# Ledger of designs, part 31: VH-VL binders against tRNA threonylcarbamoyladenosine biosynthesis protein TsaE (tsaE)

Target 1, 162 residues: tRNA threonylcarbamoyladenosine biosynthesis protein TsaE (tsaE), of Nostoc sp. (o52749)
Amino acid sequence: MTIDQMTIDQMTKIFLADKESTLNLGILLGETLTAGSVILLEGDLGAGKTTLVQGLGKGLSITEPIVSPTFTLINEYTEGRIPLYHLDLYRLEPQEVLSLNLEIYWEGIEIIPGIVAIEWSERMPYKPSTYINVLLTYGDEGSRQAEITPFNCTISDLIATK
Short names: E, the ipSAE of ESMFold2; O, the ipSAE of OpenDDE; V2, 0.75 times the mean of E and O plus 0.25 times the DockQ between their complexes.

## First folded at step 20 (VH-VL; framework fv_lerdelimumab)

Design g3 (from z2 with heavy chain V50I; at its last look DockQ between E and O 0.89; V2 from the best seeds 0.83)
Fold by ESMFold2, look of step 20:
Formats: structure tokens, sequence, C-alpha cells
Structure g3 (fold): chain C 162 residues (1-162), chain A 123 residues (1-123), chain B 109 residues (1-109)
């Protein structure tokens, strides 16, 4: 993902029939997103956030197991095309998130740019200037829906062509 | 002009304590994270500790954890290093250093350093 | 672990180009920062992050990184560039912590 000079919020709803569909969405994003991309993941427990990140890893050619960093806060993977920084804010309140200065992961000054994937991003009291928001919700018969909203970036054509 | 001035170094016996001070001026001290870095005579640099701009977070090198305590008094623009249970391997010049960004505790490069103060641990 | 490895010494002829290297697993995810230290003096930051040069540092100093290796390059070396050079970065297992390389003595011939 590159920084676009247009600020376009083109929300897209995607039906996810099963877990494999969620994984494939992650694979598409991992194959196409560029270093410096931030993905903010929202949704209840079991909505598929970690499955999406596992897809991201597969799209990046990461073979290491990807697990939610609920206790470690951050897991970092350097095996793939670009780094994957996987954060899980489930156990944190917004004030605690603010005090960690997590923006270092996408500012590109000390940490080598990669894809930043943040589970439970609704715990963030602030947003990056550029990001993709993914809200995962339950549907019927084990299905899910992904509501994908890019902010200050262009993603819609990639989703449509893949 | 940014200035950092360390003091409190000296010769002490093993097992004793020292408190180092770093007096800061020329910048808004309470907005910047601060570090201690040491250098044994004739050796390289070794990072010691960090304290966040508001004192809320502190981290230590394994070699000093449990023995050293970093602290700050923002009303006095002063950084401290309390060194307990000193050992011969703690002999070094101790530098204080600041990060370059306001309100950023997680940055780890240093734009300004003090002149250093020598601590010698010897019986 | 988070060890950063530097060659202990390098030499360069006056006016020539030299590279000082720093290697470690941390450098796959964290940039190195570079400090110059002359005898009896405190270190001075010369390069941070990918290739950022602080104000007042000559433009003959530059940085680069690839894989697990970071490099400091000095083009057109001057006599005053003779110094010890240290890289630093984050600890690979505890990203809040800082680690330094062992230092490289640069001699300008």
Amino acid sequence: as target 1 above (162 residues)
Amino acid sequence: EVQLVESGGGVVQPGRSLRLSCAASGFTFDSYAMHWVRQAPGKGLEWVAIIWYDGSRKYYADSVKGRFTISRDNSKNTLYLQMDSLRAEDTAVYYCAKVPYEGKGSYTHFDYWGQGTLVTVSS
Amino acid sequence: SSELTQDPAVSVALGQTVRITCQGDSLRKYYAHWYQQKPGQAPVLVIYGKDNRPSGIPDRFSGSSSGNTASLTITGAQAEDEADYYCSSRDSSSWHLVVFGGGTKLTVL
C-alpha cells in the first residue's frame, strides 16, 4: 500500500462464507500490501481476526506459526517478503495503549517498515494518518462479513481484481 | 543550547552504593525520555537504562537489573541513577543521554550526551 | 540474541571512501544508529534510522542497511573523521532495550 494524496474512504463489504474465505482475504492483502501499511482489525472474539493475520503471513511467505500475541502484545516476523508486526490490544485500556507509543511501528524512523496488523484496534485512542480498517462481524451459518475501509490510501481496485 | 552534566562519580568499595545525577538545561526536560550509557576504561559503550519522559516506564540492561534504579525529578530538571551492590565490573564512565523527540518514550537513539562521570569500584 | 558485531578496526586513505559494518539479527527489523567518539569525548550521533543525518553532520556520512547488516559510509574521508564508531539498535527479544556494537576504530592514513 502506498500513500495516496486523495483522502478517500471507500468502504467495501465482503461476504466470507467460511474460515478459508477469511484466510484468502488475508493472503490477498499480504501479497499486495507494501511496507508501511497498517491494518486495524476490529470484531468480537472468534470473528476471524487472527485467521486474517494468518492469511497475511501466508501471503508474505511466512512459514512460522502465527499466533495472537495476547500476552506478549507484539509478535514480529522477519521471514517473509517484508516484516509483519502483529499486535493484540485485547488486554489494554486506551490510556495504556497511548502510553506505549506504538506509532513507532509505522513511523519508519527506528523500525524497518513492514505490515502492522493490530487486533482489537477499537482499544486505540488515536489512528494513524494512513490505515486500512477491517471490521469482522458474524453472519449466518458460520459466515462472516468484512467491512474494509481504507483511510488516505487506495485498496479497492486490488480487492476487486483478486 | 542543550547541556547535560553528570556528577556523583568517585571511588567506592565493592558492595557499596552511589547515586549519579545528570543536570539538564536548554530543553524541556519533562518532555524527553532519558538514558544512561556506560563505558568501561578502554572498552566499548554499554547501554544501562531508560526512563520515560514522565517517569512512568523504566527498563534496564540485564547486567544491572535489580541493583540499579533510574529516576528523574522533572521539577529540578535532573536525571538520577541509584547504583546499589556495586561490583568491579561496574567501573566505567557513565553518560546520560536524551532522545530527540518530545513525548516519545519508545525511541532509542540519542542526539545529546553529557561529558560523563567516572565511577571506580575498587577495594 | 541481540549482539551487534563490528570489525575492530578499519583504515582509509585521506579522501577515499570507507564502509563500517554492523551485523546482528535485530537489524532485520530495527535500523541501526551510528555514533562517532573521539578520545576523551562523549559520543556524537552521526546517522540514525535508515539514512537520517542530524543537523551539523557533514553530508559525506551516510547509512544503509540490508538483511542483518547496517553500514556507515564516509565518502571523501577527512583527517577529523579518525575516531571510534559504534552502531546501536534495539534488543531483538526486548524491543524497549538498547544494544551497542563493540566499536570500530577508523584510522585515516
Scores: ipSAE 0.782, ipTM 0.880, lowest interface PAE 0.7, mean pLDDT 89
Fold by OpenDDE, look of step 20:
Structure g3 (fold): chain C 162 residues (1-162), chain A 123 residues (1-123), chain B 109 residues (1-109)
Amino acid sequence: as target 1 above (162 residues)
Amino acid sequence: EVQLVESGGGVVQPGRSLRLSCAASGFTFDSYAMHWVRQAPGKGLEWVAIIWYDGSRKYYADSVKGRFTISRDNSKNTLYLQMDSLRAEDTAVYYCAKVPYEGKGSYTHFDYWGQGTLVTVSS
Amino acid sequence: SSELTQDPAVSVALGQTVRITCQGDSLRKYYAHWYQQKPGQAPVLVIYGKDNRPSGIPDRFSGSSSGNTASLTITGAQAEDEADYYCSSRDSSSWHLVVFGGGTKLTVL
């Protein structure tokens, strides 16, 4: 994917008081995002990236437990409204990520379009042409903050149900 | 014109080894992942193995894992399949197949196939 | 490894439409690709992805998917379409692996 003509839209900051808030944000995204959506997740260990994806799963009506794909690299869930592809790049160097050609998950050629959620997306040597970036940061007293930035789209553009 | 030409097939006894080659031409060989697919006489297609364009990654079907080794020499535009500990059930026409996209080793559909080389494992 | 299932044989009258179906868990997340194989020849890719035809493949060939199934449809079957047809996809157990269906022999009557 080319990043030459990427447009950065305005960032939205969301206060997340607790784990449940993070989960609820995920649920909302899972309920509204369409097939082909890519969510890039950034944040320190424990910032709630996996929790957000668990929310996505709930929003998609996935009943299977969603677990961190740190070791499996990719977990694929097909029981929901649309497929959820959960990737974790924690263990990979950018060069290793490049060799995997993860773009197959959003190109729609061999893999049925769904929601792609990538943890530790900062390790990607390239980005999709269109995606939502979610940066999770620690706040005070166990709270968190989500910074959501759409790239080459608006959040509203991605929020649509068939 | 893309061409894939398999060679090295023949008749071997069980337990023996055989090395297949696939000579590629008509495209930038070192930029494409390559696959082996086999077909037993009168049977269907069976995927065997994949190798990345740079040889950095290899994957095998369970039926051949531990016995077969896929490799390539990009300087010679040649794909190889080393088959060890051959079994009767390995009898098949072996095809080399090309993926359609450069630098993208993860794709799994094949736009070009060789004509195949027959391997017969028999006592 | 996962499996893809096809009917071993189907028939179609000349000029009629036939649908060859492939079924498997992998098809819930992966598109199927279709290969045509005539006797004594190597397989030829006829459909890949959602519904993509390689160059040189007649437009009477089309692909579709639903649930855990994928289908190859020949609209207006020709005599030369008589062949074996194989579906293929990534393996459900590992996206690095490839799996083929058992193949369907199509007879054109």
Scores: ipSAE 0.829, ipTM 0.907, lowest interface PAE 0.5, mean pLDDT 93
ESMFold2 (binder alone), look of step 20: mean pLDDT 92; pTM 0.945

Design g4 (from z2 with light chain N52Y; at its last look DockQ between E and O 0.85; V2 from the best seeds 0.77)
Fold by OpenDDE, look of step 20:
Order: C-alpha cells, then sequence, then structure tokens
Structure g4 (fold): chain C 162 residues (1-162), chain A 123 residues (1-123), chain B 109 residues (1-109)
C-alpha cells in the first residue's frame, strides 16, 4: 500500500534524554502493542533504532540478546509474549526489498503474527496498511527525540490490556 | 487448468549428471516462484530448491547445495533442475510445485504439484 | 536445517475425529501447511497458514497451532481420508528454506 492511500494521524514527539530513555520507550511499546503490529523505524546511524527494538524485546519478556540484524536481515525471537520480528533494511535497495516480499511478516498467512520492527524503513518501496512510524533524531548532548506517527490507526488502537 | 509435467528422470550411476524439466501450463508461469520437492521410495517429502519468478533468487536444501542447480526458461514455461554428482540417496520421485501467488516468491505452500519423475541412482 | 516431527501412524474410526500433530521449533513463528498424499499420487494441499482451506477441500479439514506444534484435524473422518499427511513450514534457521515433517499414515477403520 502506498503512502498516498494511508491516513496520517497526529504525530507525537518524545524527548529521550539518554539511551535508557530510548530503551524504556521500547519497553512500553513491547508491553502494549498487539500481535500484527508493525513499527517502522527511521533515523541516522546511532540514533537508537536497535536500542528501541531491544526495549521492545524486553517489554515482550524476551531474554535472548537482541542484536542488530544488519547482516542477517531478519532476526526472529519467539520466546516472548508474542513473536518479535526484527528487520534491518540498511543494506538493501528498495527494489531488493520488494523482491523479498517482507509483507509476509505482517499479512498473517504463513508467519504467525507478532511485532514487526523494521529498521531503515525508509528503504521500503511500500508500507503496510497500518503501522507506527518512529523517527529517531539526534538531540543536544547525546539526547534523542522520537517522533511517533500512527498510520491508519492510533496508538491506542494497537494497545492491548494485560 | 494448471498443469505441471515433470520429465527427464531415469536410471543413472553415481557421480553422473541428470537434468529434469517441468513443463508448466494453465497459468502465467513467469509470475510464480517454483519449487522442487523429492520423495525417496517409501519415504517422506523433502524440499529441494526454490527459484523466484524472474530467476533473481535461488535457494537450496543443504543436502543438494553445490550439486544441484535450479533454473527456469520463462519463454518456454519450463522449470529445470540440473543434478550433478548424483548419489544413491538422491534416488527419488522429483516433483515440481507451484506457489499460489503472483510475484510473491517468498511464499512456501504449494497449490499445485506435478505427477513427478523418478530418478534412480544406482551402480 | 530444522526438523518437523510427526507420529508415523495414526488410526481413526469412520465418522470420528482425528488430530494429526506436527512439532518443531519453526512452528513457533511459522504456520504449518498440510499435504495429503495417497498411494501413487502427488501431494495435495489441504490446509495452509493459520487455518486456510483451499478450494475443493472439504470443511471437515481444519488447522490449528499452539506453541511449537501444529495440528491437522479431520472432523468426521471418511474412508477416502485414508492417506499420508505431511506438515510443512519454513525452516527455523532460514525463512527462505522449506522443511517437511516425516509424514503420518492415517488409517480409517
Amino acid sequence: as target 1 above (162 residues)
Amino acid sequence: EVQLVESGGGVVQPGRSLRLSCAASGFTFDSYAMHWVRQAPGKGLEWVAVIWYDGSRKYYADSVKGRFTISRDNSKNTLYLQMDSLRAEDTAVYYCAKVPYEGKGSYTHFDYWGQGTLVTVSS
Amino acid sequence: SSELTQDPAVSVALGQTVRITCQGDSLRKYYAHWYQQKPGQAPVLVIYGKDYRPSGIPDRFSGSSSGNTASLTITGAQAEDEADYYCSSRDSSSWHLVVFGGGTKLTVL
């Protein structure tokens, strides 16, 4: 689905004072998001994308170390509350992404629904019909800022009560 | 009507080569990923290889990697399996199988199978 | 390569319900697909994904998953259901690879 076909909801900006803050944001997302949720992560190298996903894992009660999937492309973690699929498109061109059909991870046909976290999502030639976009940017003195934008959903729509 | 017809099977000695073909009809062949699956006599199914609709990607089972080559000629609606350095354990009925979605190479369930062609590797 | 394990044989009385189970690590993240194979014939897809049934497959066939297992259930087994049943999924080590279970021979009594 193209961006032009999607509804953009209000963006929320969150100040992240340090790495721990980024991790905590991830934890919150991991605790609240439901199976089938897709998080698209944008930001420069070192902006904290992987740290956020590590938080997601922690929020999901994944004990296995979560590492960058830059080389492996996809890391799959199944020991949590729901599966975590961690993708990194850093090394891929949009055409390569298209050919991989990564949509299988959120379509729910062959892959069990979980949380899909995609780093360098700006490289995607298409987007899911529903997702959360998280842009991480550098702030002053080592701080970060997260800009969270829901597409075709609200954050509350993706929150599950424990 | 979708049809897949395998051919090229036969009896060969170990170390020899054989090329299998799968003739496809009844669908837009160049838009679908294709797979090879084999079954040893009296045994279960074993996945062999996959090729993307445009041939851009290929993947193999470890048991055949380095020995088998999957390819396709979309102009002829034909899938191939080049089998080199054949071993006794390669003896099997070889099936070609179709994925159900156009332009979706990553899907792994098969909606259509050929009748299979028997390959026997024996000294 | 990851493995999927199945019981080699199960039996069911005519009209009764039987469940064929597949187990493997890949099933924690991938749905299983199920194929029916009768003697001398090619496999036929009977269930795929979370519980999808191809056209032409009777509704007595259904699929389910739990933990590291997947199951094919035949509710009201018919004589023609006697066959070998294979589960299949993506390989746990690589999502590009496919793996099959060892197969289960179903006898209808």
Scores: ipSAE 0.879, ipTM 0.934, lowest interface PAE 0.5, mean pLDDT 94
Fold by ESMFold2, look of step 20:
Structure g4 (fold): chain C 162 residues (1-162), chain A 123 residues (1-123), chain B 109 residues (1-109)
Amino acid sequence: as target 1 above (162 residues)
Amino acid sequence: EVQLVESGGGVVQPGRSLRLSCAASGFTFDSYAMHWVRQAPGKGLEWVAVIWYDGSRKYYADSVKGRFTISRDNSKNTLYLQMDSLRAEDTAVYYCAKVPYEGKGSYTHFDYWGQGTLVTVSS
Amino acid sequence: SSELTQDPAVSVALGQTVRITCQGDSLRKYYAHWYQQKPGQAPVLVIYGKDYRPSGIPDRFSGSSSGNTASLTITGAQAEDEADYYCSSRDSSSWHLVVFGGGTKLTVL
């Protein structure tokens, strides 16, 4: 196996029986991920992307309501353990995403590092050099599956030790 | 050598219009976002507006929104500020400034500034 | 609130260390940038982002941040450091808009 194939083969599949399971996955990630982490969320409408981000917020001890930033593009939360930057690219064409220069949110130059969660990340014509991809798909009877794939990192490398 | 030279300042009555220019040289103008920043006499700096390298995005301070229009002509390496419905509080030295990175319109720190041009709004 | 608050004036003895502060809600999520302005001149960027110093800026200039506060520190202040200093950051509710602090006049004694 090549180093790229080993990175791809480090993906994890998780069965999500219901909406609460999706929320609990988000809580785990919010409790453990470190500043500078980027989560790219993919999946159809209703697949649970926003529910996962609501879990992230809860795991970060954010009590403010977390809603899809479909109109605002970006919602930012500083209440919790580290900042949460919640992006939703649903309304944007790939050329528009490119022109926004969103890399400022994970480069750590002007913006204080936190967790970046990007809904509808399949609209991006480019990817960060490091990220965690989460693909949410439908299953039977309201279930979901999460496929978690790190790129140029591992989840253990990104998890803070408490 | 990067140079930014503002022009078009002067004395104008309230309610009238004025257009400022910023001539750019020494860099690939069409690759950089440009800003206007103003400074009232004896006062601090106040951000006015930004235009991205290709003109696709423009943002304004609330104090000028609806009255000022930022624009650029990349074929002439020139940034503009059209100021309509001028008010006494618009009296200031107006600076143009550039973002330091090619193709990075979202950065908000400025590595080069012009010398400024004075706009005085008085009746 | 998008306001950035700075003390209007601060003094330092030649060769001593001084800290200029900037406070605002924006600074919980965005780093500050710092500009030096001498009378009759355009501003000059001295510190940006986390603690980056542009080429040509002396090592005696540094930046830091914590909570809603950013600081510019000048160690071993020199006569030529006498100037107005402005912090700048992003608007707290609109990330692509810019805000400036009111400025701090540094007097080197």
Scores: ipSAE 0.794, ipTM 0.883, lowest interface PAE 0.6, mean pLDDT 89
ESMFold2 (binder alone), look of step 20: mean pLDDT 92; pTM 0.949
ESMFold2, look of step 21: ipSAE 0.765; ipTM 0.878
ESMFold2 (binder alone), look of step 21: mean pLDDT 92; pTM 0.949
OpenDDE, look of step 21: ipSAE 0.716; ipTM 0.886

Design g5 (from z2 with light chain S94A; at its last look DockQ between E and O 0.84; V2 from the best seeds 0.80)
Fold by ESMFold2, look of step 20:
Structure g5 (fold): chain C 162 residues (1-162), chain A 123 residues (1-123), chain B 109 residues (1-109)
Amino acid sequence: as target 1 above (162 residues)
Amino acid sequence: EVQLVESGGGVVQPGRSLRLSCAASGFTFDSYAMHWVRQAPGKGLEWVAVIWYDGSRKYYADSVKGRFTISRDNSKNTLYLQMDSLRAEDTAVYYCAKVPYEGKGSYTHFDYWGQGTLVTVSS
Amino acid sequence: SSELTQDPAVSVALGQTVRITCQGDSLRKYYAHWYQQKPGQAPVLVIYGKDNRPSGIPDRFSGSSSGNTASLTITGAQAEDEADYYCSSRDSSAWHLVVFGGGTKLTVL
């Protein structure tokens, strides 16, 4: 049985038949999300988190390579429609994350707002008041499922209104 | 009233050391990141270093890396700058400055500055 | 080294509007902050972030940014506005580091 897009008032499940489907979900988000959006990425090794961020970049019209910032912590891209800030907290304990004051990426005080994509978001002790959680899980025959759960917002609130 | 008072400046020969102090009052010193900024005579502002509110992180301008060490003693409400291997180009007024938000070490704008202390490095 | 470029001097007639600019690669992703410095005095923060004015700063001061450029605008310049003005922002390669522009001397005529 195939699970098509299921809509829950606060959660949407999306079937991802292959890698290209994951990329296309990212493209849609990159084309539609507004500055100030924060995406928290979850999923096991190989579930497609980086592929989704590569899609975000394509949707923003970013042409430079998007690679995991596991060692650099943060990669920042400004060539697209709005900035993309790609964070990876894998190497940090929550106390170490606290000392970095990463909220600067979504507060709009010193850093120009863009789309913030955070891998290993479980390490965050101070999540924003509004964000989208994307959980990527394995399915059969190389497929995946994306569970998109907004926090303190609706998915339509984060889509550009122009 | 927030007050920052630098001291420890003076005239020294190249290659020598100085330690600057910044005495803080009028705010909860151990909740705020602190910075050093310098200004050579007749020149512009140059950022030097930052230390997080708890001392857990320190960062330096390339021009001073390996020669200067920022530190703080929160029990004495005092910020320090240890300056080793001084060069003529280190001649400047040195200011201490604070960020406006508690626990926000990564912020880079400063709401209060000291009046500065002059360091002159000459032969 | 400064990655932020400012014109070294500008003039404005008393009561007129002046814009001081700051340019750099960092400003595509980080807002500029602006400081006023009078001779023999410490700098004073006049604008930070997008267009935030600290308490006590006259509302004739405003900030804006677009592309790689930030601007400080003074509408209705007054004699006491004569000073050096510095922009600052984050280093584009190491966001926890600070960079200042070279400064702009404003003369009020």
Scores: ipSAE 0.719, ipTM 0.864, lowest interface PAE 1.0, mean pLDDT 89
Fold by OpenDDE, look of step 20:
Structure g5 (fold): chain C 162 residues (1-162), chain A 123 residues (1-123), chain B 109 residues (1-109)
Amino acid sequence: as target 1 above (162 residues)
Amino acid sequence: EVQLVESGGGVVQPGRSLRLSCAASGFTFDSYAMHWVRQAPGKGLEWVAVIWYDGSRKYYADSVKGRFTISRDNSKNTLYLQMDSLRAEDTAVYYCAKVPYEGKGSYTHFDYWGQGTLVTVSS
Amino acid sequence: SSELTQDPAVSVALGQTVRITCQGDSLRKYYAHWYQQKPGQAPVLVIYGKDNRPSGIPDRFSGSSSGNTASLTITGAQAEDEADYYCSSRDSSAWHLVVFGGGTKLTVL
């Protein structure tokens, strides 16, 4: 599916007063998202992308510390309700990202479907057919804002429990 | 029809070098990642190495890292395995194998295998 | 390097069902692929991913996974199914590495 064929749902803005708020947003997502969900994370350095993923992990009942995969590129956690695949493209150029074939994480061919969280997703040369985009921006007084945009889905479509 | 034909196998002494080739046909060779897998006589399969379709990435099993070099010549539709500092435990039939998807080097299941070429390392 | 473990040998009566199991940590996040190998021949892919059969593979072959295990099931074993079967997956230590199980020799009685 090409970009021009994708449906963009209405963006939702969420005020995040502090780090805990960011974490809680992640927890909610981790508790509600189903296997096969892809979260694309955008935001400046320190905007809370990793914090949100830590929340995801917590929501998935992952007890292992979730750390930034900046250098490892990919961290995979399997002890939770469903697998969490945490990717960080900070160090990669789009052409380098292309060579990694990140689609393997959501295609369900070789990798068991889980939640895929990709930091610095703006570096991706292509997007999944369905995903949630989360843009984290700085606010005043240390606060942040999350802009959540579903693509070819609604948040409710991705929220289901087995 | 996809064909993979390995060659270059033979008997060598420990410490020596050997270069294997895999001639590919029947598909767009330069668009597929290629792998080497070996099998010691009467033993199981062991993954050896992978090379991306454009040669941009190479990875090796720990057992051969630093000794073996995987390469390819896309103009000749040929995959290579340079084996240096050979050991007795390197004795095996060596298979070349292709991944099933174009331009996707990261996939790890193999839809086609060559017939294999036997490498025997013995003093 | 991670490991995949298989029983070295199993047997099945003609027409009966047999399950070959593979176990390893990598299987918690990666699907297993299965190869059939007959004596003197190269391996043949029979199952990949969740439960995908390549073209030409009989429908009596199926795949499944649970926890840290993957299984190849042959429903209605035929004489020609006698072979060695290998599971394979990505290595748990590095997504770019591949690992094979030790193989299972299937005898059809």
Scores: ipSAE 0.850, ipTM 0.921, lowest interface PAE 0.5, mean pLDDT 93
ESMFold2 (binder alone), look of step 20: mean pLDDT 92; pTM 0.947

## First folded at step 21 (VH-VL; framework fv_lerdelimumab)

Design j1 (from g4 with heavy chain V50I; at its last look DockQ between E and O 0.86; V2 from the best seeds 0.80)
Fold by ESMFold2, look of step 21:
Structure j1 (fold): chain C 162 residues (1-162), chain A 123 residues (1-123), chain B 109 residues (1-109)
Amino acid sequence: as target 1 above (162 residues)
Amino acid sequence: EVQLVESGGGVVQPGRSLRLSCAASGFTFDSYAMHWVRQAPGKGLEWVAIIWYDGSRKYYADSVKGRFTISRDNSKNTLYLQMDSLRAEDTAVYYCAKVPYEGKGSYTHFDYWGQGTLVTVSS
Amino acid sequence: SSELTQDPAVSVALGQTVRITCQGDSLRKYYAHWYQQKPGQAPVLVIYGKDYRPSGIPDRFSGSSSGNTASLTITGAQAEDEADYYCSSRDSSSWHLVVFGGGTKLTVL
């Protein structure tokens, strides 16, 4: 078994000076992540979760507008390199999330694998076996930061230069 | 041995109602989502409706929404389709079908089908 | 509403390879599933998802997808493969809903 096939518990902090920095982090992830990747996004309203997903779209070469699916729950984009499945759980309670069978989006049985980006993932009563967690918070002196934690995957080389 | 047996088909006049049943055996019925699919004579397959394993979610094709009601009685291992306000275009063989995964309402491929029951809507 | 489009009919010589296609916008994000139906019988699932074959389905059946197109391939077609074939997937805008293609009648010559 290689390190790519084992659980990795590793956190990286990235300082984000502004909205453009958040967008650029998303672009890097969209250019580099493979089909079947799950990104769990956490942070308060206005913390930059949707801006990060807009960056993902740019990195995937998606030109159509990417907007928060707060009311639609799921927006699906097929224009880019691989599909982008954008979920927003803000309006759901954990039991409601459980009943949706969201694992269908990353299991690769009926839905073609792409990047799954889930806003408000703290509403999930369960986690996939492989994912990247991104917590967006405010830092010192008006800065912002992303805490990126891969679980059972290898992303360290991609973010070590950031 | 998984078995699905539809019944309740027949000839009815337009505007009337009919109730179809699907008797299930050979699996834990209350753990699986169930679907209805129909096929008009000489035509292709048309999906009709789904009900989740616990009855908590139901979805319908636009062609039947507001007229058909899917339901289940898990104590009797039976799936139902109540068909109201029947029209000539509802004439079809009606099949019940099972998804393959326990507790998974969102899956849409069917590993077992019944034999079908014919509904003819004619004045 | 989403449409899945299949050619109404296709022929293959006994022992030859045939491909049955299914096209639709849903297939850019959802795999197709394939059903075989012989006259007077219920449909039988022959391929689902990317290329999964249920137990009891001959190895000569396979599936593939690319872009907005899914294909069912029968390698070394046999007389008993003569049937109607339907693709199925999800509605493009309402992912809980199921759609079927119009069906393809396969004739084995």
Scores: ipSAE 0.780, ipTM 0.879, lowest interface PAE 0.7, mean pLDDT 89
Fold by OpenDDE, look of step 21:
Structure j1 (fold): chain C 162 residues (1-162), chain A 123 residues (1-123), chain B 109 residues (1-109)
Amino acid sequence: as target 1 above (162 residues)
Amino acid sequence: EVQLVESGGGVVQPGRSLRLSCAASGFTFDSYAMHWVRQAPGKGLEWVAIIWYDGSRKYYADSVKGRFTISRDNSKNTLYLQMDSLRAEDTAVYYCAKVPYEGKGSYTHFDYWGQGTLVTVSS
Amino acid sequence: SSELTQDPAVSVALGQTVRITCQGDSLRKYYAHWYQQKPGQAPVLVIYGKDYRPSGIPDRFSGSSSGNTASLTITGAQAEDEADYYCSSRDSSSWHLVVFGGGTKLTVL
């Protein structure tokens, strides 16, 4: 997958043959996205959301294990090129999410901007002004599909120059 | 004009309880998270506790967890700190502090402080 | 809980520039906020976030961050700037908790 394959303000569908493919997609995103980027992750249990975030971490050169934050709600990693904030809203109702004021992670006032990855983002009552939505769905024979949609941005707008 | 006025301080023996109050005015109190911060005589600032705008969430410093309880009565525009099992090291001026944004309880910088109330714990 | 460390005291000549530094692991992911406190008074917020000044704070106050450090800079120190300065941030162990530095006493010579 190349950056040019991501359509501006349009949904892009990517076939993910296996877990490694999901990880590689994450790596690409981790290598290219800039501080302040928000990735909203949707998909059923086991769809590969955490695997994608593990890829993000690898792309950012984070060496510590990235684990699901289902119970901790949020894990913060600062070893990489930029911080990674990994959130999981699986156990929360939209009203509970609202009360947490998670927007502090992308507002850049008290928290240093990084990449914010939110699992079960459909539970968010409000979305950031700018973000990338990634829907992971099951395919045949263990494969997956990623549907990537940029909102109020292009993929290139969020890409750092290497 | 925003005003925060602490009260309830005094001298108390170790093991006893004391309840502090902070009367707020000049802003929509029920829309802001509130904090307690203390300062021992001649020492630095120490964060104590936070409470959400609606009281739904509370967090404490480890030094006071299990002993202190933060609460609020939005109908009275008042913040409280119930201090139980007081220790000598709890001796301090206690400040109530306001966050700058409505409905954003997670913010941790304070735009307004009260003048504080002194709590002295001694035998 | 995490810790923020500051030098206990620094001095600056009138009209000169001084930098007060705060260090701690929490500063790798959280910005520091700075408070000024004069004797017998409550603290006053002078800098917050990346480099924001509240209304009424002179522009000689500025903030910066690097690595696990944050700094408050006073460019052109005035006599009235003599005070204790405290850095503060979120706790590295929990984003709900707040931590303060030990404070720095600034003397204006």
Scores: ipSAE 0.789, ipTM 0.899, lowest interface PAE 0.5, mean pLDDT 93
ESMFold2 (binder alone), look of step 21: mean pLDDT 92; pTM 0.946

